VH-VL binders against Autophagy-related protein 27 (ATG27). Designs and how they scored, part 3

Target 1, 150 residues: Autophagy-related protein 27 (ATG27), of Vanderwaltozyma polyspora (a7tfh9r21to170)
Amino acid sequence: LKCANNRVLRKYHIDKHSAKKSVARDTPPSKTTEKWYVNPCEEHPADDIYDGCDKSDDICGIVMVDLPVFNKDPFVIKRIEATDMASFTATEESNALVLRYTGISWGQNMVAANIRYFCDKNSNEDEITSSIWANNDISIIIKGPSGCKK

## First folded at step 5 (VH-VL)

Design s6 (from a3b with heavy chain P100G E108G; framework fv_anetumab)
Fold by ESMFold2-Fast, scan of step 5:
Structure s6 (fold): chain C 150 residues (1-150), chain A 123 residues (1-123), chain B 111 residues (1-111)
Amino acid sequence: as target 1 above (150 residues)
Amino acid sequence: QVELVQSGAEVKKPGESLKISCKGSGYSFTDYWIGWVRQAPGKGLEWMGIIYPGDSDTRYSPSFQGQVTISADKSISTAYLQWSSLKASDTAMYYCARLGEYSSGWYGAFDIWGQGTLVTVSS
Amino acid sequence: DIALTQPASVSGSPGQSITISCTGTSSDVGSYNLVSWYQQHPGKAPKLMIYEVSKRPSGVSNRFSGSKSGNTASLTISGLQAEDEADYYCSSYTSSSTPYVFGGGTKLTVL
């Protein structure tokens, strides 16, 4: 009942959903894979999660590089986790539910993450439509039932 | 003035039904969870369940699921705790309490409490 | 449900400081900063003394303070007074199916 404990979040269907996305980019001679897992309410974790993430994570982001020419195992070049101990606020902006995390550790840096949920009543699941990691700011856009009011 | 006022003491026999009440005033009743907490004679506090009156979302402790019914009537800002068939082991003080929202925006603590309803079940 | 572990009783003299512990697991006290403490005088409803581990509601004496380390939360009462004699309960949010759990309670005696 994590999200039911928040006055803003309890008005939304967000407690019934998690979102997961893997994006592959071919950059010869390498291949880059970016993986995102978002589960702020922890009540409906994905059955399969990415290696390096925990089911209880609110946000997990992993960027991996695969160098096929060198026959090396794929390796992680950057990774963040926002656990339930990270600072987090929920606000309502026009047409969107916005979750802002601060103080997420990334090496010697601290990054902030904004997750914007847009309502899609015609979908039964949340879809990560955009993920941008620029400097110390992460911006994730999710479209689905989590952005819809009860 | 924010307060919760509970119904008076009840003396019942095993097998009887009972419904006790908790009336909120001085705040927006539909914007806060109302919890029910039991305290058996000489024992500690036991969380029974909570209800959000705005949409009647109810959550029960597994120990009390199926043993009691929690409901609310938002038109009169009143929450209820009900038994269909009382047992002697239901003898206890029953408190209602509001789950408060604090500076972080999270519901985290029971910040206002009713005065309690003593329920005695004996043959 | 599984209750948080508190000592059954503690005692102190006027002016002394006492500490009451509340031990849970990584699924409650260890993971969440939603620990509360309640004071209950005989025949009275509980009163919220501490919320979110260490914060005091308006009207609660600054003699009461809360802290947490790992899986254990603590309530400290400084400058102990006769009126502090009461039962004290901790509570925490939990990730288990029961979202709130109470400690077993501690009887504080002021000698």
Scores: ipSAE 0.006, ipTM 0.610, lowest interface PAE 11.3, mean pLDDT 85

Design s8 (from a3b with heavy chain P100T S103P; framework fv_anetumab)
Fold by ESMFold2-Fast, scan of step 5:
Structure s8 (fold): chain C 150 residues (1-150), chain A 123 residues (1-123), chain B 111 residues (1-111)
Amino acid sequence: as target 1 above (150 residues)
Amino acid sequence: QVELVQSGAEVKKPGESLKISCKGSGYSFTDYWIGWVRQAPGKGLEWMGIIYPGDSDTRYSPSFQGQVTISADKSISTAYLQWSSLKASDTAMYYCARLTEYPSGWYEAFDIWGQGTLVTVSS
Amino acid sequence: DIALTQPASVSGSPGQSITISCTGTSSDVGSYNLVSWYQQHPGKAPKLMIYEVSKRPSGVSNRFSGSKSGNTASLTISGLQAEDEADYYCSSYTSSSTPYVFGGGTKLTVL
């Protein structure tokens, strides 16, 4: 996205930050690892992305299975990528900056993603505090400078 | 009613300075980009640049960078296009236009246009 | 400099349909769904006819429609009327630093 040219996004520090999160869940005998990368603004060059993501991605989600008991290399069980070519809206809702992507292709399904940014002036980087992928909806919550107005 | 009203026609000599205006009314002036578009006699439309009056963020086309200055005074809802030294080749119709935002959140298209200011530069 | 290519002229008869093309590159028309079309009658300011490739502003006749395939956008005018005779310009978003570029314009003659 060209955030500087969007009436809502240009008011926020979102063009200077990206966010990423890796979380592991223990599901014996396996483990699952969920990785999320969010970088909606083209003005912020992609840096230190996860393998399996592209530098042009606005959103990248990867879920992997790690089978330590079977000495098996981790493998991807699902992956989703959204770019600025997907349908997009930015709104201000209840003290949050909300980015909504619709029409994200995932196999034969269409997925929607909702990213909610909350301001945290005490942090110099964005943190993904919550990520949920249920059915065909993705909900991500980020706290950091990107949620703050200029 | 939303409208943009431009200053009247100008007749100038090469080397003279000029500042033309574009006044917005009927909407929140600081929430929309204002663009300037040039049209030389018998020629097509050329985008010159845009300004966001709320913070004076200005973007120029490469052809007009350094040739003109775009500015705005948000206290009187007016945008300006200025030349320090006019050339005969600056003879053209100059339009200002509001860049509207659609539900997607993008500033995408010029939906409201001023009536135009004819600038004639001759010796 | 003009980045978008339009035919210099196009003509049609009353009641017919015509199409005007607008060809850019993969970095403008091909990358973004931010193509708009403007109508300009002699001595008048341009009027927005189409935005976001295919959408019409309130008050624009449904005889005007837009589409895009690859690097080429198209404006189609059906049921041609005498008042459609005008110059038509396409425009596309290119980048945040230099956001817009216009096409060279097409003169529509209704014969």
Scores: ipSAE 0.000, ipTM 0.558, lowest interface PAE 14.2, mean pLDDT 84

Design u1 (from t3 with light chain S32D; framework fv_inotuzumab)
Fold by ESMFold2-Fast, scan of step 5:
Structure u1 (fold): chain C 150 residues (1-150), chain A 123 residues (1-123), chain B 112 residues (1-112)
Amino acid sequence: as target 1 above (150 residues)
Amino acid sequence: EVQLVQSGAEVKKPGASVKVSCKASGYTFTGYYIHWVRQAPGQGLEWIGGINPNSGGTTYRRKFQGRVTMTADTSTSTVYMELSSLRSEDTAVYYCARSRYDFWSGYHPFDYWGQGTLVTVSS
Amino acid sequence: DVQVTQSPSSLSASVGDRVTITCRSSQSLVYDSGNTYLSWYLHKPGKAPQLLIYKVSNRDSGVPDRFSGSGSGTDFTLTISSLQPEDFATYYCQQSYSTPLTFGQGTKVEIK
């Protein structure tokens, strides 16, 4: 996205930050590792992205399942690009900046992604505090400077 | 060009074992599961099991547990299926097929198949 | 185990006919990702099975437009809009939602 051209996003420090997190989950009898990278503004150059992600990605998720009977190769959940402008909305909801991406084709289903930013003035970096996929919706919560108004 | 090439036809006596090979080429061998499916004369397709060449992990249909062994040799990109204690009802064409698996998308369809290996069990 | 049942077991048809084959699963085939893992295969004697349709309605590369898949959850159909000579074959549905992977019993499409 060109965040400077969006009336809501240009009020926030979102164009100066990216967020990255690797989460290990015990899914007995397996082990799952989820890697998430979020960089919605093209004004912020992509750096130190995960293998399998692209520098143009707004959102990139990689899931790896470690189980004797399963493939260990990374699976790229979804990459959402700035060219999907028609599928993007930025809104302000009580204490949060919300980015919603819609119209993502996933097989026979339409998938949406929501990123919710909460302001944390005591932090110098954005932190992904949760990532959930349910009911064809990807929900990511980030806490940090990107959720704070200029 | 993705190819799965199987070993030739086998004729075995009841009680013997048979080992069928499936050699893969044209793709990253460790990136895909290899499954085994058979078809007895006049019957439908029956899944036997699959192997993850990356880990060596296997999963078998319960009725074959204890009689079937699947192995993978990554240096030759070849998967083997060995079936022991053969019975006349094991007479079938045996196919190998590739499939992808991942946590979020599950098992993918069998997009490429070997040509099949006829195994005949008779006395 | 997840079971899939096809109907009919066989049918007779002429070139140009519209053919519909159904497949029912004993439980929902929808993964948490929202994808539904049901595929259709075409099998001819002496040849390996060929993938036609995956994830209910997606045609595999090179599969003619006359083949279409539809359905949801537990109820699925394969339709051939105008049967061609090369379409006389046995058709199988398959669930890949969970192990053991299972195929339907097959539907044989024969010349009338």
Scores: ipSAE 0.000, ipTM 0.500, lowest interface PAE 12.3, mean pLDDT 81

Design u2 (from t3 with heavy chain D102R, light chain S32D; framework fv_inotuzumab)
Fold by ESMFold2-Fast, scan of step 5:
Structure u2 (fold): chain C 150 residues (1-150), chain A 123 residues (1-123), chain B 112 residues (1-112)
Amino acid sequence: as target 1 above (150 residues)
Amino acid sequence: EVQLVQSGAEVKKPGASVKVSCKASGYTFTGYYIHWVRQAPGQGLEWIGGINPNSGGTTYRRKFQGRVTMTADTSTSTVYMELSSLRSEDTAVYYCARSRYRFWSGYHPFDYWGQGTLVTVSS
Amino acid sequence: DVQVTQSPSSLSASVGDRVTITCRSSQSLVYDSGNTYLSWYLHKPGKAPQLLIYKVSNRDSGVPDRFSGSGSGTDFTLTISSLQPEDFATYYCQQSYSTPLTFGQGTKVEIK
């Protein structure tokens, strides 16, 4: 009951939704796929999460390269996971719900993830609209019902 | 030479706490998870939880939540597992074990194990 | 939770015998790379467990070639082609697909 016990998060519909995004790009001679899965409350995980992610992940990001020759497994070039092993805080900023995860290991670096939820009452699903690296922070913007107050 | 060396046997009374150590050597301590696994007499292996020594992040099997705490001291390359509110059912050999960080899907196998620490809980 | 169950719980065998141990998972342990997160361990009383096989069929360094793993989806087998005296032990399968990590209940290989 992580979100139900959090004073900020329990005011939002965030406990009823998860978000995922998969984008494939041509990177000749390969193909690159970027996958993001966000489910901070873990109460309603998606049934069809991405391979390389765990249903218990709060945040899972994976960038992989698929080589068309050599019949090799996709090569993972970037991977980030935040679970119960990471610390998080929830704050309200300018009509947005912001979750910050810290202490995430990324090779030799410690990274942070900022998830910014904007309310969109016209949508029945959360949509990841952007995922941007800025120095040692990953910034993810989500629009959907999770950003709306109960 | 990779080694995980655990602290010695403990005898505790019900309701007490026990803290077992696991000292790593021969590799980059902050590059691997450390897991804890126990085996009660006549029973199989049971995963308790794991820790990321680089971040201090932990995950525990649900039945141990509230009773187990894992910590890491990077200056001594040592991981600790503390189990509180001990019951007779906690009598077991406790092992620490190493796994590589997830870089691909799934967790890597436990390639090196400590020698085990017998914890006996009796009145 | 993803569970794994082993059969048999024990078996009796002689040196030179072919031994097979099976492990069944409650769900598929496969990720999109085709990798399956199922490992086998050998455990003797008074010793720490040791890794034998990982990702279904890959032998750990120094593991004799008489040990082989096979399987797919939810059904897995550990085979010892010609049992040696040092192989009398308890064997465990483990799923490392997701937390909590779980072990099978163990299969004890005893002298006949």
Scores: ipSAE 0.006, ipTM 0.543, lowest interface PAE 11.2, mean pLDDT 83

Design u3 (from t3 with light chain S33D Y97R; framework fv_inotuzumab)
Fold by ESMFold2-Fast, scan of step 5:
Structure u3 (fold): chain C 150 residues (1-150), chain A 123 residues (1-123), chain B 112 residues (1-112)
Amino acid sequence: as target 1 above (150 residues)
Amino acid sequence: EVQLVQSGAEVKKPGASVKVSCKASGYTFTGYYIHWVRQAPGQGLEWIGGINPNSGGTTYRRKFQGRVTMTADTSTSTVYMELSSLRSEDTAVYYCARSRYDFWSGYHPFDYWGQGTLVTVSS
Amino acid sequence: DVQVTQSPSSLSASVGDRVTITCRSSQSLVYSDGNTYLSWYLHKPGKAPQLLIYKVSNRDSGVPDRFSGSGSGTDFTLTISSLQPEDFATYYCQQSRSTPLTFGQGTKVEIK
């Protein structure tokens, strides 16, 4: 029960939801896609997740590039997964639930990920409203029931 | 009117090569993939491969590796499929078919097909 | 490779009958865009194959409404609500989620 044992997270509905989103970017002569899967409690994994992610991932990010060739399967140029809770923290900031992961291995680099959950009690599912991967820092914003207190 | 018109029937000896053409009209040639599909007598449909006329990029099914070459001529809106080292089991009707290119999607359905080209391989 | 398997291989039917053909894929056909890339084609001897249904349940333009598709994940069905004389043909499902694109082995619908 990963999140039930966390003093901050146990107060939120975060253990009942996961979120995913695909973001397209035009990068001529190619195109890129960023796919994000977020399931920090690992208790409500999505039934259909992106190729290259595991249902047990806390965070999974995949950046793919397709060249203007026949094969439509994009090439993965970046992939990151956070499954280790050793460097995980949860805090409450400015009406948001914030999860911070540090020390995520990505090749020879260490990446930090920051997920901000905003409560939306009128929605039955979490929506990733923003995802930015810049250098070794990932910022994800989610709006939905996971940001709401029990 | 969208149309794909293929070259006529071919009779070849084992070991020879055959080059089948597929001429497109009625749409933007570079906006669509062209695929090749065959049907041997008494068998089902078998995908051979496809080409992106905009880039010239190709993908072939593994069993045809080293024997098939697909090319596109954008000036004539024509795709060619050349199959070499012909065997008797290559006797089939060969179809070209188009699918819309959309980078963010899977492969779209084959909405228009050529009329088919019978290739007979016999001694 | 993603394999697709059809059942039955053949069936006998009469005009007016409801015909059901099934297709099972070895892997999920859902793409990252949320769509499922499964299509159905009709093929008659001496003619090119004809698209009937795409993305599981969308009828191609000009296709009669007696043809319908359904299913999700790995299990798919083509239904002909009331078989007409022109519907005696071989039907193929196709996955176009990933290369190599693959067709089912075909289902021949023949006169009882």
Scores: ipSAE 0.014, ipTM 0.531, lowest interface PAE 7.5, mean pLDDT 86

